# Ledger of designs, part 8: VHH binders against Short-chain dehydrogenase TIC 32, chloroplastic (TIC32)

Target 1, 322 residues: Short-chain dehydrogenase TIC 32, chloroplastic (TIC32), of Arabidopsis thaliana (Mouse-ear cress) (a2rvm0)
Amino acid sequence: MWFFGSKGASGFSSRSTAEEVTHGVDGTGLTAIVTGASSGIGVETARVLSLRGVHVVMAVRNTDSGAKVKEDIVKQVPGAKLDVMELDLSSMQSVRKFASEYKSTGLPLNLLINNAGIMACPFMLSKDNIELQFATNHLGHFLLTKLLLDTMKSTSRESKREGRIVNLSSEAHRFSYPEGVRFDKINDKSSYSSMRAYGQSKLCNVLHANELTKQLKEDGVNITANSLHPGAIMTNLGRYFNPYLAVAVGAVAKYILKSVPQGAATTCYVALNPQVAGVSGEYFQDSNIAKPLPLVKDTELAKKVWDFSTKLTDSQSGESSS

## First folded at step 1 (VHH)

Design e3 (framework vhh_7z1x_3)
Fold by ESMFold2-Fast, scan of step 1:
Structure e3 (fold): chain B 322 residues (1-322), chain A 124 residues (1-124)
Amino acid sequence: as target 1 above (322 residues)
Amino acid sequence: QVQLVETGGGLVQPGGSLRLSCTASGFTFSSYSMNWVRQAPGKGLEWLSGISSSGSYTSYADSVKGRFTISRDNAKNTLYLQMNSLQPDDTAVYFCARGEYDFWSGYQTDFDYWGQGTQVTVSS
């Protein structure tokens, strides 16, 4: 027994597309950064934001792939304002260089979409010797947000427009390690689980948005921070299944898995829809406020993640002695 | 036109080694991430390994980590897979593929071009 496609309080559902959830929205005059904009739902996010008049800076690892995606989007959206800039979130040096180069452009920043991520990789360490999923999904975005926050505050004051920070999480945040966040064992290869490490990085993205919300409210700035689950995206489903199982999974997939346009919907909704004005510290799913793992409401845990992430990102810069 | 051609497959005994090559043409090879994917008889596609455009970053599936090594030579437009400690369950057609393997959702891949494949058979 199934009830699929039921609309929530927003008027949207798991079946809604990024174009549908932004229909009639004018994003002209806004500037956005989308990390991971050359692949998957990042491409569709960049396309739809640009379709709504947003100037999109595509932060990508491969600038040639990014340039090709930009060219394809401009063909679909004549007059779209798109820039491509190199960003490797697994490298703190790359994040610092990106932030410096972005500020040098003089561009304002209204929307920061922390979209990029890696999932379920074997145990690896980043260039900064930190477990790769935690480093890429959480620490890179944490540092990027920290370095660009002053630009977002200046933009908000000057333009009198709400700034929005969007952290992509996952339902996998519910399936972190038993401890939740393994502060003392981030680099423990012997107990590493690829799926639990992914969940941990995504749990930290929810906690980051919640702590950031608290600090932004204390500072009295017109910037919100929210997290979301984009849904399970149907692209190469069945590659690990026999042909008969692939057909069976495919028949059910339309009710469980999202297309790429559907996968970008919640991100575009949170980033751009007027219904989200003034909303901060919330977790979204299917373009609606949803209930995250209760652990994310632990303000002490959110502060511990903030402090831990600050220490790891500051020590790598040499600006902090331990 | 984009073309990817795999070579180096063949018959090998358990515990043996093979080196696969993939020669690329019709695009700027140094601008794209490359991947190795296999398909065993009666099974779906399995992603094995990826390498960044510069060669600075590599990734591996748990099933091959420690046994297989991916590398590239951008001057020669060639991708390699060094396979050691081969097991009977490594028997498959091996493909090279251009694009990003997006680990985000477990279902997202941006592979736009594939080779025809090369057969690897591990048998005693």
Scores: ipSAE 0.000, ipTM 0.241, lowest interface PAE 11.1, mean pLDDT 84

Design e4 (framework vhh_7z1x_3)
Fold by ESMFold2-Fast, scan of step 1:
Structure e4 (fold): chain B 322 residues (1-322), chain A 124 residues (1-124)
Amino acid sequence: as target 1 above (322 residues)
Amino acid sequence: QVQLVETGGGLVQPGGSLRLSCTASGFTFSDYAMNWVRQAPGKGLEWLSGISGSGGSTSYADSVKGRFTISRDNAKNTLYLQMNSLQPDDTAVYFCAKDSPEEWLYLTGSFDYWGQGTQVTVSS
């Protein structure tokens, strides 16, 4: 039924837009960080959050591109509160600098949207000598979240508002390596698969949100953590190269592939909608709670990913011992 | 094992031309669509062009349409990108990428194999 845009328990579907899922929501007084806010669904996420009164800090790799996006959003949303700050998630040094600079602004932090990602790249190592998709999609966000968590705890206490951490995953989390997470082989070029490495990084984002939920509940703080799949988005994917496949798929593409406004919907729903208040440790799709790969319910695996990520991001060791 | 190797990059003056080649091995080349993708300094990946397995269908990003031409020689397992009217903003590492039809239908779009890339610099 999702194929034809039927509504789920939330009242929303795969066809719902970011504006629709946040309609009537007042985000005034909230401050958000959106990583990767200068491209794709990150642009629409920043726009819609600012449209609802959220002060959005756009964490972007290219600040010139970010400034242009900010200017465009301000033209569409007069009075929008937007700041652009440089963040290269493939560099632990850049993540630490960003967190330090953010704290120095004195800004509160209510919403942390770990949106940025890279997909299906050749085997490359980050500046910290870690496989680039794992480093950028998971490890950079893990470190960013760790460094800003105290600011989110302070903001939640002072504002009496629930804090929310949103991890962008993908349906590709189901298509990780057969073992799930290759702790001993993260940097193994000889067995690298670009798509399986992508799936692995996105699987780790679900596991991170689940372990973070456990720790936040143990700490008794009013902060939630959830993961999501934004949907298959109609970008360059809408251009098919096999004419016979294109004819068959093209007839149904508008029911399967999402526009950019539809692609930002689940993120904005999880970040802002009152229906998500108190919900933590869940995986969302089409603005509804969905069933992830069963492996993500393995609490020992989630703890192992947490411990591995902690070790790699420890200030005493910025490199993998593997 | 699948292998993609790009050649033909280099330094060129604005308004100049370059032809990139990508040699493929380890799979039946004619059964798969092939793509060109670039990454400019400080920017993300940008898809440029794709070609069907038979070569009968091509697609282009608006930024390169009319300037770049994708083609393939299935007898030689080789993909080409003819780049004309090059501009300074075409400066990037250019990658050859093998598309997966399954990923277009079921997953957020991706490529299952990439080459190592070839540097193209457009400067005076």
Scores: ipSAE 0.000, ipTM 0.195, lowest interface PAE 11.9, mean pLDDT 84

Design e5 (framework vhh_7z1x_3)
Fold by ESMFold2-Fast, scan of step 1:
Structure e5 (fold): chain B 322 residues (1-322), chain A 124 residues (1-124)
Amino acid sequence: as target 1 above (322 residues)
Amino acid sequence: QVQLVETGGGLVQPGGSLRLSCTASGFTFSSYAMNWVRQAPGKGLEWLSGISYSGGSTSYADSVKGRFTISRDNAKNTLYLQMNSLQPDDTAVYFCARDLTWGEFYSDSYMDVWGQGTQVTVSS
């Protein structure tokens, strides 16, 4: 009966919650950014990090929703340190503004949790004329990470604490287009597949963490970068279903789908658990190191994704060139 | 070309009812989930209700559950919001919006096409 879960080397399983995988961990003195923190597993990630003493900056598209979530978390976690800032990952201008405003606060940055994502939308172009899933799930986070990396480097050096970059991927990274990453066809509407485009964006998030790991090691800085699959989460089953159908599906889906507390577990484990200290360039599932698609071990592909993403995020204003 | 137009707003007494309509043009309406969102004076956007592309599934914010009913007519490219037992706190500009993020589990919703809004005032 697999619905009771099985434990891996970490001592945790697919059934473990974010509170369980961070039990006894003191995050006091750490500052984190969580993208997409006003919905789904981002809410639970922000709550559990704050419960463990982390100062969480909630990077959200809708600051009114973010403020309400912050208020709800503070009621559950008295003394929680939470800030809400506007971030639209589908807009490079919004990402640049966010990074500038964050640096202006003077806050350190220990944990960067690239959590936000969109899935399986029709073909759309971002404000920057790039296919929306690739733009939002990968390029926005790529640019955010690039712009805040110097803050993370100074923070790790001054605090003498390990910095961690956490890229949310998906098992869908295995189901990208046949060629893996469609560099020449990112904006090709005629061959667009919503699910394959999602998989492509999530494959790029794994490749990004792997290339970051290489560069961080070459720079000799105390920062790690890892990717993960949070599990299939049931948060959206009730949103568009009638109440009785939602309850019935929820009852059986617990054997297949994770609850929100379970869905945030792998993220919180990678971000905060001492077992992950010094671990970089790994793909996690169910709070354990797991095997990703073998393609992500191709260092030339990871470098090509890095170079392609750099080119697309370059700015004549000097943001990407000093 | 792509457009949403809300109609049906107005002044209504507490306890009254209104039906809002949203007419879509320039896109395949039946392929998109749709939302109703409102903005009260001096406040931010509040999501009220969503409906799947087929109309087979609906969802509601707790503030309107049991009082408001979302529906759609794909043959007429029209979204509806039936509002019953209206209260002064329901006073707001009401927007319909196209939802692009069907099936998302851990992300912010992306609503890319919005109507201009229709004013609903609940007052004695």
Scores: ipSAE 0.015, ipTM 0.388, lowest interface PAE 6.7, mean pLDDT 85

Design e6 (framework vhh_7z1x_3)
Fold by ESMFold2-Fast, scan of step 1:
Structure e6 (fold): chain B 322 residues (1-322), chain A 123 residues (1-123)
Amino acid sequence: as target 1 above (322 residues)
Amino acid sequence: QVQLVETGGGLVQPGGSLRLSCTASGFTFSDYYMNWVRQAPGKGLEWLSGISGSGGSTSYADSVKGRFTISRDNAKNTLYLQMNSLQPDDTAVYFCAKSEYGLFPWTDYFDYWGQGTQVTVSS
């Protein structure tokens, strides 16, 4: 009775891959946006969704690297439907431009995968003068979701298919500041902690999904919102060295750290698996519903994060809006 | 094509020092933020330190601040971690990691990892 990597209620575990958790699923007719799709688990998420017939719009900071990733995926998945569009989540102007350009394509939107993120070390401000991790990981996705929600509502009604919003969080959401969210000190350099600020941004992504769930139910629309932890990821495993050391290190790494295919599994499960139909306001880990920090069940805190994020994203350039 | 090779690990006594190196190939090293991350037996990953592409900014986890120093030599495509005042709790596999997404300095996951180097602190 060895329970390391044991399968949960879903039938999947920490060792399951994105292909395994979507095996036999037909995503044909669905359109998805994946932010941060040109690197790490974003690449694998885009690949596996396209493998299952989803039309994937890769929202990337660097369109040259995005185009290269698209070419590589098409070689692996002939007939994959992929588009590359520029998105800098640290810039509200870039988010607004992306949303406007997306709507101008006339594409439907079934799946919004808020995957991108940064873990910044020194204190930095975004182009909008907001602490960079909060701005990029949370506010950029908050604004993107807000601007594309009407497209998702129209798509859900016309297609008669459930829409899904997937917010990538992190186990680091448990390691936020003691007060949880520092509304009055978001830009306070003197009390800034890189890891706590990262945790704060990821905590806000869980709270955002929970508040979205409440509002979507009140609106009576067929769209769900969930959050997840993808796990710790290791890449570039093709290196060769001393066989005895390789066995020891490789064996440990295999059971503790996730490969890129394993790291994309929970995202693809939540985005595409029929087991998740009608599930909203849940936190997932290892392709199973998991218990997040209890603070995320505080509906007043979730509403306060929503109101704070709305206030910060409603700023205008002064003379015109786009 | 992208490769990260960590060296310099080994057995050291408490209070001792080690210098880890990571040799990078297959990408323009000076364009990327680089990180050191470790994993102790039975524990999750712990981020330790990062350095900007130019070397102009560095950052450290509270657990290692004042004891560890990150540096890089872009001419040699090499990242370093100087570890001083080592404690038994520093026993772990140490990984070099490249950041690829987002605006500098890095992403919440690391796109390319080496196989790591074992550091054991015991008497």
Scores: ipSAE 0.000, ipTM 0.212, lowest interface PAE 12.8, mean pLDDT 83

Design e7 (framework vhh_7z1x_3)
Fold by ESMFold2-Fast, scan of step 1:
Structure e7 (fold): chain B 322 residues (1-322), chain A 123 residues (1-123)
Amino acid sequence: as target 1 above (322 residues)
Amino acid sequence: QVQLVETGGGLVQPGGSLRLSCTASGFTFSSYAMNWVRQAPGKGLEWLSGISGSGGSTSYADSVKGRFTISRDNAKNTLYLQMNSLQPDDTAVYFCARTYRVKYTSGSTYDYWGQGTQVTVSS
């Protein structure tokens, strides 16, 4: 069952791996933050960036898990430059603490990879009383990006190297609520749909990258912002079946679903490949520019999501929302 | 087909030095990262040091950093561990281990191991 077409304009396809899309690329001298780096495609993203010489700061909720992943990567990539720092994206206090501690290290920041996410959970509120998928997938990354943007601007100017912000979205951005973004009903438990809430958070990640692109261009800074869908990943399927079914599904899934190396490919391509130099405000799939939901081209909606997110992430009621 | 053979172990005094060798056969040695791992009596496996296939990059555990040096001679298919300032706590069986060429999940990072060589540090 061959479902995947020929290579796209990049020379890569849905079958390409993170190592293949970064082959021959020297990332030495670059510093990256990867959120959610202790599981799934985040592990492979951290590994491949470090394999290409990037200093990777693994921003993880569980630092014990992060330290174990770091040890495993160092064994595979001797000389890898890896640091583990605690980040709970569902907590604005944790995001502020992370940004403050990161700035205190004096590290530059060239690549910000907003990779972490949660999917299809029951209705829950974050520590800040905001619906958990919206809070974790979008607001946490929105605040993180806002707090570290000046560090990225300074790094870009001093190093004369392009900074890149990479927002992980999903094909689920097409399957948000009928109204798109429920600004006045984000916390409405009675009308909550776990899959639609997931789609809404991922739609907001595309809109965030698009608005960020507009503002970065207006500021004249050498930083790009893009969004992407990593593909349907094989590892996500195994936990839904008993052990015998997981093995049987795994054998078939290699023709349908992406492996973890294939799942990290689009992220590593957008973050590191020279073909993406100067590209901003685009949605990527299979290491190629792809067509997102047309709604993401609505600049007024992107600005409204930006203003709403600014208001929700303000530390004081007096802070500017625009 | 793949074979890793460690040599150079023995008894040394505290403060002494010892050089371990691992001779590889059955594969393209320069294409694989290599590691030294030890197991002290009554304890688990401890990773000590790794070296890239080209020899261009190395990493060390904090317990041995500054005292041990990993190196390789790709022309001789041989991995080395130079051990200086040896302490009684360095007493262990030392293993040469080959890294999977690519490994995408946490867990075992080694696909082949040598049989080990005993290092005893005692007065």
Scores: ipSAE 0.000, ipTM 0.254, lowest interface PAE 16.7, mean pLDDT 85

Design e8 (framework vhh_7z1x_3)
Fold by ESMFold2-Fast, scan of step 1:
Order: structure tokens, then sequence, then C-alpha cells
Structure e8 (fold): chain B 322 residues (1-322), chain A 121 residues (1-121)
């Protein structure tokens, strides 16, 4: 019997924490990259993966902040294996440098968690002259995944362990532009909507995971790719209110918004839980398979996003001055 | 129509000080927490500081803690960032941003167009 708002098929709900959805899971011998690991749910994702024995490489924009987060996690999880590396997803040069430096470490790669994101900024172009939300949320992760895929294939083959690629999306993927993806107008300032551009970037993250799933199955490799919505997160609710209002708002928010441990749960579930073994091309919410916008099942659109993203990331190399 | 307009940017020498202002219109200013965010050349967005609607609570990124001070004047619908002990790596476009969503300091619904701060000798 299913009760409204209760636990789903996984045995977990919107109230489940990252520790709960990974309880009893041994991640020893696995290595993960978590992008955006110095803020919000990225911190909790790194902490819980390390608590389960995963070697976590924290790919962060600010390495000073990353080092402080690492120190805090090590105090909470003695013996945690954590490394901090600089990654600016808005710069294809930074993504290429990160991938090169990662490969030079000789580390395996079992889990790639494309967690970082920016939301609802005014029209801005990245250093690569691409609309900033699309560039940061989607293209940076697309390029990172492409550059590290050979390392993940080698690791899966040598370790005989399933590799997992996890793309963070958002419920905002439902609220993209009317066209879904505005290929011809990605850089059009005059028709730009900050919220629709955010939705577009997150829609592309779902489409990317779906196309990647198709290619990985065609290649016969033991790697899965899934997307997810982490939920609305309550990180600093009390910081911006007077004490009495913060208590009242906090009481209501408890039933609507997720805490940071709850917000990291779906990511950690998809990355580590044995229930997700062999599952690929699915959209997750509240640690359960959920229905995304039907448009993400359009294989022609997924391929068009793949081809467009390939062109944009390859053209950066082709414009080399030598 | 919601508008945020930043002023006060410019060229300053290392060790210098600068005060940025952001004037808000089109909404009830004291109902919203406000933030300062910057983007250095070739880098992404870095959240710097936030302030509650009443001004009673403030927060800072570690990179600017002790050097920058956020404040607001609700009677004037204006947000401020006092920047002291400026360094060349503080060179960036500085944006003010209105909180749109609880749970993350980086999720904003309205931003200003930005003001350039250059720290150079």
Amino acid sequence: as target 1 above (322 residues)
Amino acid sequence: QVQLVETGGGLVQPGGSLRLSCTASGFTFDDYAMNWVRQAPGKGLEWLSGISGSGGSTSYADSVKGRFTISRDNAKNTLYLQMNSLQPDDTAVYFCARDSYWGTLYEFDYWGQGTQVTVSS
C-alpha cells in the first residue's frame, strides 16, 4: 500500500538523509570527483561519500574554501581520503587543465558527480563567449565528462566495479524556453530569461545523461549515467530573519524544504546505493525513479544537444593560436 | 519592474578602499535579503556577502571576511559594500543580487548589471 507523501519503491522519501540512503554501503576502494564540493549539498555529498570509505576529489572554484571544508570533514570522519583541486566550470581552459592534472595523479575514477551550478544570473558570457548558465551548468560538465570518460572506462575494466556518472538537474528543467533548447539563440541577450536559461541548462543535463547512457550501452562498458533533482534545500534559512520569524519560517520550511543532509540524499543514493546497480538513463527525485519532463525522452533532441555541445567544446581547441 | 543599479566601482591602488552602492526599485526592499557577488576575468561567480532584510544578520565568504563590510539603508532602498585592504586579485565585476530562494546563497532572482572594480598599481 502506497501512502501519499510516504516512502517510495526504494524505501526512502523526501525526508531521508544521505547517511540513511547509504547506510551499510562499503565504498572502500572507490574514487569520486564531486564538482562544487565546497558549498551546500556538495559539502554533505563529499562528507557522506568519505564516511562510506570513498576517496573524494573535491573539484572546487575556491581552493581556500575547499581546504577548510576538507579540514572540517576530516575532523568529523577521521581517516577520510579527500583531495582539493581547482575547477572553474565556466572556463573550458580550466576544465581541460583539471582533467589533465587529474590524469597526472594516476587516480582511478569510479564516480563522477556533476553537482556544481549557478542559478538565475543576468545575461553574462563565459570566458569562452557562451551564455554563463549554459556554459557553467551544462558545457563545463559535458567537457569534464568527455575528458575523463577514458579514465572511468579503464577503472571499471580493471576494478570490475560499475562506474557511475551523476548529473544534477532541477525541477526547473520543466520551465525551459518554449522551444526546450534555444540552439540558435543561446547567446541572444535581447530574448534572455534568467530562469528559463537556468531551466534550459538543467534540461540539457538530463538530455546529456540520456544520450550518454545510449553511447555507453552501445560501447558495452560497465558505466551508468543518471540525472536527478536534489530538492529545495534549507541551508541558511535562519541567517536572514529575526530570531522569532526564523523559528516560525523554520517550522513551515521543515515540511516543504529539505535540510542539507536530505538534499544530498538523492545524489548519494544514485552514486553509491546497490539498488541503483545497472540502472542508467533514469531521472531520480527523493531517492526514487521519477518522471521527468517527457521531452527528455526525445532521442533526436538528446543527440542534437550532444552534437551542439561537442561543437562548442571542440571549437575551443580548434581556435588555438598555434 | 524590479531594478538593481550598482555604482561606486573604479580604479584603486593595492591597499586602497572603495565603497559600492546598489539602489533597488520596483519591490519592497526590506522584505528581501541582499547579496554581493563578483566575477573576476576568466573565473565564475563568487558569492561574497549577504545581509538580511532588516540588516540584523550578515554573512561573508572567507576570502573577504575582515576586509569587506556589507550594510543597507532601507529608508533609501540602498545596499552597500565597504571594501578595505584591496588586492589585485579583488579585480572583478561586482554585482548586487536579491535572494530568490531559500537554501543556497548563490540562487538569486534579480541581479544588477554590475560595476567594474580594478585594483592596480
Scores: ipSAE 0.005, ipTM 0.212, lowest interface PAE 10.5, mean pLDDT 84

Design e9 (framework vhh_7z1x_3)
Fold by ESMFold2-Fast, scan of step 1:
Structure e9 (fold): chain B 322 residues (1-322), chain A 127 residues (1-127)
Amino acid sequence: as target 1 above (322 residues)
Amino acid sequence: QVQLVETGGGLVQPGGSLRLSCTASGFTFSSYGMNWVRQAPGKGLEWLSGISWSGGSTSYADSVKGRFTISRDNAKNTLYLQMNSLQPDDTAVYFCATDYSGESFLYGTSEDYFDYWGQGTQVTVSS
């Protein structure tokens, strides 16, 4: 078809794939963690990073599914370096255990891809009694990042290579609750909206990357933090149609919705592309810097989200010493 | 067998109104939040509006707030978008989509997805 998305300053567009935006990039010697790596764009992110020589640690809730995905990637990318480790982002205990076990491996950490998420579920509470979308999408990644930051700082100093923290957000960050972040009503079931709660968690992921950028610059470390929207992607659209209808619908949808390779493109671009070297505190869309909701530039709000998240993650007891 | 079928698109003059309908089948419609999303010629997807499974809460993009109204009839398995004060910039293919994924919910997927999509309906706003 002659219809294509417009290219931005990076030379890439909404139609660019993860392989295209990383073409010619050598990631050998880098180690990455990708959360949610057993499904959707997480699988493609892990595959493409591995294809470019990155050692990828797949942080997944279901290790059986993760092991099968690893086998499939190795068949597609012979010589890929992949490890599977259990991580349930809805459990602070699981996040602490993961960080402890990761440090015990002695692996360096160059790239932290906070990719996992859940979207628009009924009101539920995490194992830590916190609204599930906020807990899983934001707090789990906030705690994971906090616990592994020292490893990233050590790796950056020893390797003399830039570390990168990548927070998956969403265009839904624009459509949080009217208040933006409902600090005193996170657990209020009576006023809960599944889509607004999703937007709130994704708004917090942008604010988190912005506050991280400020603190990393204050610390003088060679680590960047950015957020992004991966795009609206076609999933399971054909599952409930007969195969012939799915092909007919797929022919149109291919030019309207992003494929999985296109959906992983912005993540891989931000994580690996040399064009992003030294770039921090930016929001990306279609492998280009994009304008987020202006509210995310409010440094007081970003600090308030940081302090709130710190308080919620520091209140847990009974953690393992290892 | 999940199906979402959008109807009600067409050609309309600037300042005019249209009501889009999305008829759902093959799943328990009242258990899913619903969304309207559009794609203008040569542009990416833009989320417009969402409604909870109960209809008790709604949200809108700033570009359509005050002009568009989302609603649903769970007894008829139908989602609506009432579009008023239409502008040439509203010209797009309009899709309805479910916002709930049981698998994404249970296993933390990376996807900023709506689980099920309709085929879309064309809205053209021109003189």
Scores: ipSAE 0.011, ipTM 0.159, lowest interface PAE 9.4, mean pLDDT 83

Design f1 (framework vhh_vobarilizumab_d1)
Fold by ESMFold2-Fast, scan of step 1:
Structure f1 (fold): chain B 322 residues (1-322), chain A 121 residues (1-121)
Amino acid sequence: as target 1 above (322 residues)
Amino acid sequence: EVQLVESGGGLVQPGGSLRLSCAASGSTFSINAMAWYRQAPGKGRELVAGISSGGSTSYADSVKGRFTISRDNAKNTLYLQMNSLRPEDTAVYYCAAETYSWFGETSYDYWGQGTLVTVSS
């Protein structure tokens, strides 16, 4: 039995693939960074962008895996322009090193696709002593975006092409903690819920894109920022549920979950499709504008997340930093 | 793909100590963030201790102050030092490593056969 497949205003649906939503689009002359590009929908995102002529920098934790993915894509797309660079989003030091090395290449940056993430892990702290899901899914991308924003501004001016920042969120953003964002309890192990912490990190990614939109408009620059849910894609469901529930879910997975090409579709649509030109501060699902949790329209909350994230990422700059 | 092999389990008296080891082979990706889980007869798997890529540690309340998680990156090995063991610590102990999911997300895999720890008199 099918649960969805109807086309939306974009002409696309939950069943559309990344190739379909980018068909006929020329990405030649664009350069993109895709975080988490060596696994899952990140692989398909990198492949389809390169198929459309985009120069893709694959930001990956494991460069051996990244090199293998690059080799496989080049075999399928002769002439594809792909680079592999190491990025561990759970380490602010790694994020700073990546940004510095990227700038040293002299490459432009048109598309920043904040795709990587971790889901439903036990309570752990990052190298920077911050709850691991919040640190990896939100703070790492927040810092990466901040450090590369000037490169994107220069690129949009010089190329006369719109820059796009794409934040991967999740439907799990609706199922954060009851208070939404736990600023005072981010590291509170006693009240930690792996699924709610995941939801909190993904809620923060929507709020980040919304605050970015406000600041980019204030700066008068030709860059947009949007968030999205890629759809429910196959994961190892047994690790997140009790064994009996995992067996029951597995029986129907083929009717509910998207394939990898379908899972990369919304990301590629937002990153590359001309229909999204000039669109900023929107949440996308199934390659269509969708209604997020109403809380993400709270501009005071978005500013609070921005200020909180700024303080946490600036803690490594020393006491004399301004 | 990464393979994890646990060792060091055995029979020990209450109040005794054991050191568990987990040797990683294949992709070194798996040593970045690691954890120890345990499963007692008739119960689900539960987290015992975790260690981040940066060395930050976390512990279940039931083992805090008694167990210590550590790693030796040169040997690609994870350890769990277990002191002041109690009968309720009896379980099969599994190590887990971070891996990528379908979303480009990293998550933990339950890998290897586990090692049995029995605490009895």
Scores: ipSAE 0.013, ipTM 0.243, lowest interface PAE 8.2, mean pLDDT 83

